# Ledger of designs, part 44: VH-VL binders against q0aze0

Target 1, 268 residues: q0aze0
Amino acid sequence: MKIILVNNRFKENTEKKAQEIAGQLSALNVEVIIDNGLDEPYAGTVDFIMVLGGDGTMLRAARRYGQRAIPVLGVNMGTVGFLSNIEINELAEYLPLILREEYSLEARMMLEVAVFQQQSLLTRVFCLNELLLRSNSPRMLSFALEISGQKLEPYRGDGLIVSTTTGSTAYSLSAGGPIADPQLDAFIVTPVASHIINKRPLVVSPEREISLHLLEEREAIIGIDGQIKMDFGAENRVLIKRAPHPLLMVNLKAKPFFTSIDRSLQRQ

## First folded at step 19 (VH-VL)

Design MM63
Fold by ESMFold2, fold request of step 21:
Structure MM63 (fold): chain C 268 residues (1-268), chain A 123 residues (1-123), chain B 112 residues (1-112)
Amino acid sequence: as target 1 above (268 residues)
Amino acid sequence: EVQLVQSGAEVKKPGASVKVSCKASGYTFDDYAIHWVRQAPGQGLEWIGGINTYTGDTYYRRKFQGRVTMTADTSTSTVYMELSSLRSEDTAVYYCARDESYFDYLSGTFDYWGQGTLVTVSS
Amino acid sequence: DVQVTQSPSSLSASVGDRVTITCRSSQSLVYSEGSTYLSWYLHKPGKAPQLLIYDVSRRQSGVPDRFSGSGSGTDFTLTISSLQPEDFATYYCLQATHFPLTFGQGTKVEIK
């Protein structure tokens, strides 16, 4: 059995713990690969991925490995996030179930993002939370949104978010988008500081294709999961669709989604 | 609009501690980590550490490990850096700087800085 | 710790000159998906440092077009295409790919 341990390059305690876990697993004849993001992703066959860190570390694991249909377990090393399932101090309790593959899986939709220069593909990347289109200057953007070839009225503002339901609690929420049940598959399209008052968030079928391009020359950036940045200008277009494979999140214990959100939404 | 305002200059004896504040305004406090960077007289910039205001995680350069503590107070949008067991070599201007964060991810880019706080350690 | 070495340590130039400053890292600064966390700062005595360039080549909003960054892997360059009076300062590169974050030693750009 081969397991990837994904950790964060800055958190010394996470790296130390990853080495401890790797040693314990090797003693059980489990092959372990540690991924802190500095090397290319492991290309060989693996059975399981364990993410040691917060939701940001999970996002990197999803981008690197989410299309490979490998079970991914979030292990919290401190502050509990939306994507962790167990705490690090519970790992010993759950390790037998992990090794015997006795767990359930929850599928989380991912985005496939293709960026073009004119008609030439520049890059293709995957995304768990959201794509953000934003201005890289004090000037607003004017841009076009197409959904499965249907051209919407032009947008004008600071940008646009195209989010999964998993990403509905991240940038999309801050920009006024709805909280969505992550068990649903959908795109959530949320304008950022739109000067067009009737541009409201849209919830869109995952079978649609979403296209964005600028209507005038501006310096813009495409952000992926708040971590990857790509320059975006009038010569570019981005195409967004549901990724071929969802992220397969391991569920070892119940994690109540809606109660964890309620207090952040309460008003005094 | 974005502003980081630091507490005033301090004069300390060797062996004492100092606590420097950095009050943020004009942006969403827990969307940015706060880092601390110092410049001793005649020297370059030196990174001390940082705090992720969203997660509460701290990151300290090994040189300062055990002597530095960084905390954040979300209710006042203020970060504190306390440096203990002060030595004459700790005489420097101390800057806070913000770094975009996304959950436990940090970009490591310091787009806005505080005005600096002179800490003088003298016998 | 990753060593970051700037060259030159100082230089003298006139208004209008093209200035280049290099920054070399002891290890590759390439991270996941090609992200490269190398940034450049301008620092004048008595003032806070100012971000010029991040992610190797991306200019911070509001920074004049005469500033540009380039490089890859371990070797990076800041270029000032036509030096202006306000550009006489000390310049620093910072790497944030590896822990701990490390600055170069600085490059002082002086008026000739």
Scores: ipSAE 0.789, ipTM 0.900, lowest interface PAE 1.1, mean pLDDT 90
Fold by OpenDDE, fold request of step 21:
Structure MM63 (fold): chain C 268 residues (1-268), chain A 123 residues (1-123), chain B 112 residues (1-112)
Amino acid sequence: as target 1 above (268 residues)
Amino acid sequence: EVQLVQSGAEVKKPGASVKVSCKASGYTFDDYAIHWVRQAPGQGLEWIGGINTYTGDTYYRRKFQGRVTMTADTSTSTVYMELSSLRSEDTAVYYCARDESYFDYLSGTFDYWGQGTLVTVSS
Amino acid sequence: DVQVTQSPSSLSASVGDRVTITCRSSQSLVYSEGSTYLSWYLHKPGKAPQLLIYDVSRRQSGVPDRFSGSGSGTDFTLTISSLQPEDFATYYCLQATHFPLTFGQGTKVEIK
């Protein structure tokens, strides 16, 4: 068996814990690779991924490995979040189940985001939470949204969020989007605007495709999961669709999603 | 408008402690981490540490571990840095700076800064 | 710790001059998915530091076009295409890819 441990570059305790876990697993004849984000994703075959940290770390792991259909377990190390399944102090208890592959999987839809320059593909990324289009200046943007070939009225505002249901409790929520059951597959399209209330959040079928481009000669930024930034100008377009593979999140114990929503709302 | 307003200048004796405050306004407090950077006379900028206002996680440079404590009060949108066992070498202007955060992710880019707080340590 | 070395430590220039400052890190600053956490700051005495460039080449809002950043891996450059009177200051680069965060030692740009 081969396992990847994903940790947080800023949290030394996660690295230390990863080393400890690696030692324990090696004693059980399990090969371990530690991924702190400083190297390219491991290209070889792996059986399991443990994410040591919070939701941000999970999002990174999802972007790096989510397309490979590998079970991913979130192991919380005392952080606030929605994507961890067990606590670090519970790992020893559940480790035998992990090694015997006695766990259930929860499929979470991911976004496939493709950015184009004219007809040329610039980049393609997969992400678990959302894409955020925002202005690179204090000025509002004008942009066009198209859903499955249907052109909506132009948007004018600070930006736009296209989120998965998993991401509904992140930026989309802050922008006034609905809270969605993460077991549901759907796009959530939430406008970001301080003074414009003409646009409402949209819940869109995962079978549809979403395209976005600017209507003026302005510079904008595409943000992915709050971590990756890409330049976005008038000559660019973005195509968003459901990723061909969902993230396979390991479910070792029941996760109280709806009871955790109140905590998130208290921070808004 | 985004503002970080720090507490006033401090004069301390060696061995004492100092607690500097940084009050944030003009944005959602827990969407950004706060870092502390200092500049001693005739020297460059030095990173001390940071606090994630969302998760509560703290990040300290090793040389300050054991002497520095950073805390955040969401009700007042204020971050504090306390430095104990002060030495003459701790004499510096201390700055708080904003860093975008996303859960346990920090960008490490300081887009807004406080006005600075002079801390003088002398016998 | 990752060392960041600026070059030069100081320079004299005139208004209108092209100024180039370099930062070299002891390790690659490339992070996940190609993100590179290198930023540049301007600092004047008695003032708070000001962000100029982040993510190697992204200009902060409100920063004049004469400031630009470039580089990759371990070598980075801040360029002022035409130095203005208000640009005389000390400049710092900051890496945030590796813990702990580390500044360069600074480059003082003085009037000739």
Scores: ipSAE 0.913, ipTM 0.949, lowest interface PAE 0.5, mean pLDDT 94
Fold by OpenDDE, look of step 20:
Structure MM63 (fold): chain C 268 residues (1-268), chain A 123 residues (1-123), chain B 112 residues (1-112)
Amino acid sequence: as target 1 above (268 residues)
Amino acid sequence: EVQLVQSGAEVKKPGASVKVSCKASGYTFDDYAIHWVRQAPGQGLEWIGGINTYTGDTYYRRKFQGRVTMTADTSTSTVYMELSSLRSEDTAVYYCARDESYFDYLSGTFDYWGQGTLVTVSS
Amino acid sequence: DVQVTQSPSSLSASVGDRVTITCRSSQSLVYSEGSTYLSWYLHKPGKAPQLLIYDVSRRQSGVPDRFSGSGSGTDFTLTISSLQPEDFATYYCLQATHFPLTFGQGTKVEIK
């Protein structure tokens, strides 16, 4: 068995824990690779991914490895989040199950985000939470939203979020989007400070495609999962689709999503 | 308008503790981390540590570990830095600075700064 | 710790001059997915530091276009195309790819 441990570069405790876990797993004849983001993603075949940290670390892991159909386990290390399944102090208890591959998987829809310069592809990214288009200045943006070839009325505001249901409890929520069942596949399109008061968010079928472009010569930024940033101008287009692969999240322990919302979302 | 307003100058004796505050306004408090940076006389900028206001996670430079404590009060949108066992070498202007954060992710880019707090340690 | 070295430590220039400051790190500052966490700050005595450039080349809102950033890997440059009177200050680069965060030692730009 080969396992990747993904940790957070800013949290030394996650690095130390990764090393400790690596030692333990090695003692059990499990090959371990530690990924702190400083190197390219491991290109070889792996059987399991453990994410040591919070939701941000999970999102990075998802972007790096989600397309490979590898089980991904979130291990929380005392932080706030929605994407961890077990706590670090529970790892020892569940390790035998992991090694025996006795766990369930939950498929989470990911986004395929493609950014173009005219007809040229600049980048393609698979992400778990959301794409954000936002102004790079205090001025509002004017941009076009198209859903499956249907052109909506131009949007005017600070920006727009296209989120998965997994991402519904992240930026989309802060912008007034709905809380969605993570077991549901859908796009959530949430305006950010729209010039139209009470502009409603859209829940869109995962079978549809979403495209965005600016209607004016202004500078904007594309953000992906709060970590990737890209300049976005009038000559750019973004196309959002359902990723051809879901993230396979490991369920070792039942997590009561709806009963934990009040506690977990109080800070939002 | 984004603002970070720090507490006033402090004069302390060696061995004492100092607690500096940084009150944030003009933005959603827990969407950003706050870092502390100091500048001793004739020296450059030195990163001390940071606190994620959302997760509560703290990140301290090793040289300050055991001596520095950072806390955040979401109800008042205020971050505190307490430095104990003060030494003459701790005499510096201390700045708080805002950093983008997303859960446990930090960008390490300080887009807004407090006005600074002079801490003088002298016998 | 990752060492960040600025060059020069100080320079004298006149208004209108092109000024170039370099920052070299002991390790690559490239992180996941190509992100590079290198930023530049301007600091005047008695004032708070000010962000100029982030992510190597992105200019902070409100910063004049005479300021630009470039570089990759371990070598980075801040350029002031035409120095203005308000630009006389100390400049710092900051790396945040590696823990702990580390500043360069600073470059003081003085009036000639």
Scores: ipSAE 0.823, ipTM 0.922, lowest interface PAE 0.6, mean pLDDT 94

Design MM63
Fold by OpenDDE, fold request of step 21:
Structure MM63 (fold): chain C 268 residues (1-268), chain A 123 residues (1-123), chain B 112 residues (1-112)
Amino acid sequence: as target 1 above (268 residues)
Amino acid sequence: EVQLVQSGAEVKKPGASVKVSCKASGYTFDDYAIHWVRQAPGQGLEWIGGINTYTGDTYYRRKFQGRVTMTADTSTSTVYMELSSLRSEDTAVYYCARDESYFDYLSGTFDYWGQGTLVTVSS
Amino acid sequence: DVQVTQSPSSLSASVGDRVTITCRSSQSLVYSEGSTYLSWYLHKPGKAPQLLIYDVSRRQSGVPDRFSGSGSGTDFTLTISSLQPEDFATYYCLQATHFPLTFGQGTKVEIK
């Protein structure tokens, strides 16, 4: 068995714990790779991924490995979040189940984000939460939204969020988007800016494609999961689709999503 | 408008403690981490540490571990830095700075800064 | 810790001059998905530092076009295409790819 431990580069405790866990697993003849983001993702075959940290760390893990259909377990290390399943102090208890592959999986839809310049693909990324298109200046943006070939009226505002249901409790929520059941596959398209009163968040089928482009010669920024930034200009187009593979999140115990909503709202 | 407003200048004796505040406004408080950076006379900028206002996690430079404590009060949108066992070398202007954060992720880019707080440690 | 070294430590220039400051890190600053956490700051005495450039080459909102950043891996540069009177200050680079965060030692740009 081969396991990747994903930790947070700024959380030394997660690195230390990863090393400890690696030692324990090695003693059980399990090969371990530690991924703190400073190296390229491991390209070889792995059986399991443990994410040590919070939701941000999970998002990074999802972007790096989510397309490979590998079970991913969120192990919370004292952080508030929605994406961890067990606490670090519970790992010892559940480790035998992990090694025996006695767990359930929950598929979470991911986004496939492709950025083009004219007809040329600049970059393609997969992400678990959302894409954020935002202005690179205090001025509002004008941009076009197209859903499966249907051109909507131009958007004007600070930006736009295209989120998964998993991401509904993140930036989309802050922008006034709906809270969605993570077990539901859908796009959530949420305008950014309180002054936009004529546009409501859209819940869109995962079978559709979403495209965005600017309607003016302005500079914007695309943000992915709050961690990746890309320049976005008038000559660029972004195409958003459901990723071909969902993230396979490991469920070792029940996670009460809806009981955490109030707490999430208090922070938004 | 984003603003970070720090508490006033402090004069302390060696061995004492100082607690500097940084009140944030103009944005969602827990969407950004707050870091502390200082500049001693004739020296460059030095990172002390930071606090994730969302998670509560703190990140301290090892040099200051054991002496520095950073806390955040969400109700008042205020971050505090307490430095104990003060020594003359701690004399500096201390700045708080905003850092974009997303859950337990920090960008490490300081886009807004407080006005600075002079802390003087002298006998 | 990752060492960040700026060059030069100081320079004298005139208004209108092209100024280039370099920052070299002891390790690559490339992070996950190619992100590179290198930023540049301007600092004047008695004032708070000001962000100029982040993510190597992204100019902060409100920062004049004469400021630009470039580089990759371990070598980075801040360029002022035409120095203005208000640009005389000390400049710092900051790496945030590696813990702990570390500043360069600074580059003082003085009037010639």
Scores: ipSAE 0.916, ipTM 0.950, lowest interface PAE 0.5, mean pLDDT 94
Fold by ESMFold2, fold request of step 21:
Structure MM63 (fold): chain C 268 residues (1-268), chain A 123 residues (1-123), chain B 112 residues (1-112)
Amino acid sequence: as target 1 above (268 residues)
Amino acid sequence: EVQLVQSGAEVKKPGASVKVSCKASGYTFDDYAIHWVRQAPGQGLEWIGGINTYTGDTYYRRKFQGRVTMTADTSTSTVYMELSSLRSEDTAVYYCARDESYFDYLSGTFDYWGQGTLVTVSS
Amino acid sequence: DVQVTQSPSSLSASVGDRVTITCRSSQSLVYSEGSTYLSWYLHKPGKAPQLLIYDVSRRQSGVPDRFSGSGSGTDFTLTISSLQPEDFATYYCLQATHFPLTFGQGTKVEIK
């Protein structure tokens, strides 16, 4: 069995803990690869991914590995988030079930994001929470939103968020979007500091294609999961679709989403 | 409108402790980590450590491990850095700086800085 | 610790000159998905440091267009296309890809 341990580059204790867990697994004849983000993602066959950290660490794992249909377990090492399933102190209890592959999977929709300059593809990335289009200056943006070729009235404001239902509790929520059941597949389209009061958040079928481009020359940025940034200008267009594969999240311990909403958003 | 306002200058004896505050305003406190950077006389900038105000996690450069403690008070939007067992080489201007965060992710980019706090350690 | 070395340590230049400052890292600063956490700061005595460039080449809001950043991997450059009198300062690069975060030793720019 081959497992990737994904950890955070900043926390020295997380690296030491990852090495301790790797040693523990190796003693059980499990081959372990540690991914702190500094090396290229492991390209070979992998049976399981274990994320040691918070929701931000899970987002990086999802972007790197989410399209490979590998089970991913979130292990909380601090503040409880929406994407962890077990606590680090529970790992020994659940390890036998992991090794025997006795767990269920919950599918979480991801975004496929393609950025173009004119007609040329510049980059394609995947995203678990959201794409943010925002102004990179004090001036508002004027931009066009198209949904499956249907042009909406122009937008004006600081930007726009296109999120998954999983991302509904992140930046989308702060911008006024709804909390959505992560078991639903949908886009949530939320304006950011809109000058146009009649622009409401939209919930859109995952079968749609969403396109954004600027209507005036302005400096803008595309943000992905709050961690990846790309310059975006008048010659650019972004196309957003449902990714080919969902993130397959491991469920070992029941974590009731609805009864935990307030608690999961609370600062510990 | 973003501001980081630090407490005033301190004069300390060797072996004492100092606690410097950094009060944030004009932004959502939990969206940014706070780092501490110092500059000793005639030296460049030196990163000391930081605190993620969302998770409460702290990160200390090893040379300060065991002597530094960083805490955050969300009710007052204030971060504190306490440095103990002071030595003459700890004489420096200490800055706080904010760093974009997203859950446990940090960018490591310091877009706004406090005005600095001079700490002088002398006999 | 990742060593970050700036060159030159100091320089003198005239108003209108093109100035370049280099920052070389002992290890690659490339992180997941190509993110490169290299930033540049301006620091004048008695004042707080000021962010100029982040993510290698992205200009901070309000920073004049004469400032630009470039580079990849281990080699990075800050360029001031036409030096102005207010650009007299010490400049620092910072790498944040590797723990611990490390600054370059600084480059003092003096206007002739």
Scores: ipSAE 0.791, ipTM 0.899, lowest interface PAE 1.0, mean pLDDT 90
Fold by ESMFold2, fold request of step 21:
Structure MM63 (fold): chain C 268 residues (1-268), chain A 123 residues (1-123), chain B 112 residues (1-112)
Amino acid sequence: as target 1 above (268 residues)
Amino acid sequence: EVQLVQSGAEVKKPGASVKVSCKASGYTFDDYAIHWVRQAPGQGLEWIGGINTYTGDTYYRRKFQGRVTMTADTSTSTVYMELSSLRSEDTAVYYCARDESYFDYLSGTFDYWGQGTLVTVSS
Amino acid sequence: DVQVTQSPSSLSASVGDRVTITCRSSQSLVYSEGSTYLSWYLHKPGKAPQLLIYDVSRRQSGVPDRFSGSGSGTDFTLTISSLQPEDFATYYCLQATHFPLTFGQGTKVEIK
């Protein structure tokens, strides 16, 4: 059995804990690969991914491994987030169930993001929470949004968020988007500081394709899960689709989504 | 308008403690971590540590571990840095700076800084 | 700790000159998905530091386009294409890929 442990680069105690857990698993003849983000992602076959950290660490794991249909367990090491399932001090209790594969899986929709320069594909990345298009100058952006070839009236403002339902409690919420049940598959399209008074958040079928491009020369940035940034200019466009595979989140312990919403709103 | 306003200059004797405040305004407080950076006379910039205001996690450079404590008060949008067992080598201007965060993720980029607080340690 | 070394320690230049400052890291600063957490700051006496460049080459909003950053891996460069009177200052690079965060030693730019 082969497991990847994913940890956070800024919290040194996650590295120490990852080494400790790796030792415990090795004693059980489990092969462990630690992914601290400094090495290339492991390309070989693995059975399970354990994320040691908060929702930000889960986002990196999802981008690196989410398309491989590998079960991913969020292990909280502090403040409880939306994507953790168990606490670090509970890991020993649940480890036998993990090794026997006695758990359920919850699917979470991901985005596939393709960025083009004119007609050439520059890059393709995956995203669990959201894509953010934003201005990289004091000036507002003017940009076009198309949904499955249907061209909406131009947008003007600070930017736009295209979110999954999982991402509905992140940047999309702060920009005025709805909280969505993560069991739903949908895009949530939320304007950021729109100058156009009739631009409201949209909830869009996951079968649609979303396209964005700038209507005038401006410096813009595409942000992915708040962690990856790409320059975006008038020569670029981005295409957003439902990713081929959802993230498969391990469920060992019941964590009711709706009662946790109040905690997230209080930290706003 | 984003502002980080620090408390005033302090003069301390060796062995004492100092607590410097950094009050944030003009942005959503828990969207940004706060870091502390100092500059001793004739020296460059030195990172001390930081606090993720969303998670409450703290990160201290090892040379300060055991002497520094960083806390955040969300109700007043204020971060505090307390440095104990002061030595003459701790004489410096201390700056707070904000760093965009996303849950437990930090970029480590300091886009806005406080005005600085001179702490003088002399016998 | 990852060491970051700037060169030169100081330089003198005239208004209009092209100025280049280098920053060399003891380890690669490349992180997950190619993210490289290297930033450049301007620091004048009596004032707070000011962010110029982040993520190696990305100019902070409001920073004049005469400032540019480049590099990869362990070697990075800040360039001022045409030095202006307000550009005399000490410049610092900062790496944040590795814990702890470390600044370069600084480069003092003196305007003739």
Scores: ipSAE 0.779, ipTM 0.896, lowest interface PAE 1.1, mean pLDDT 90

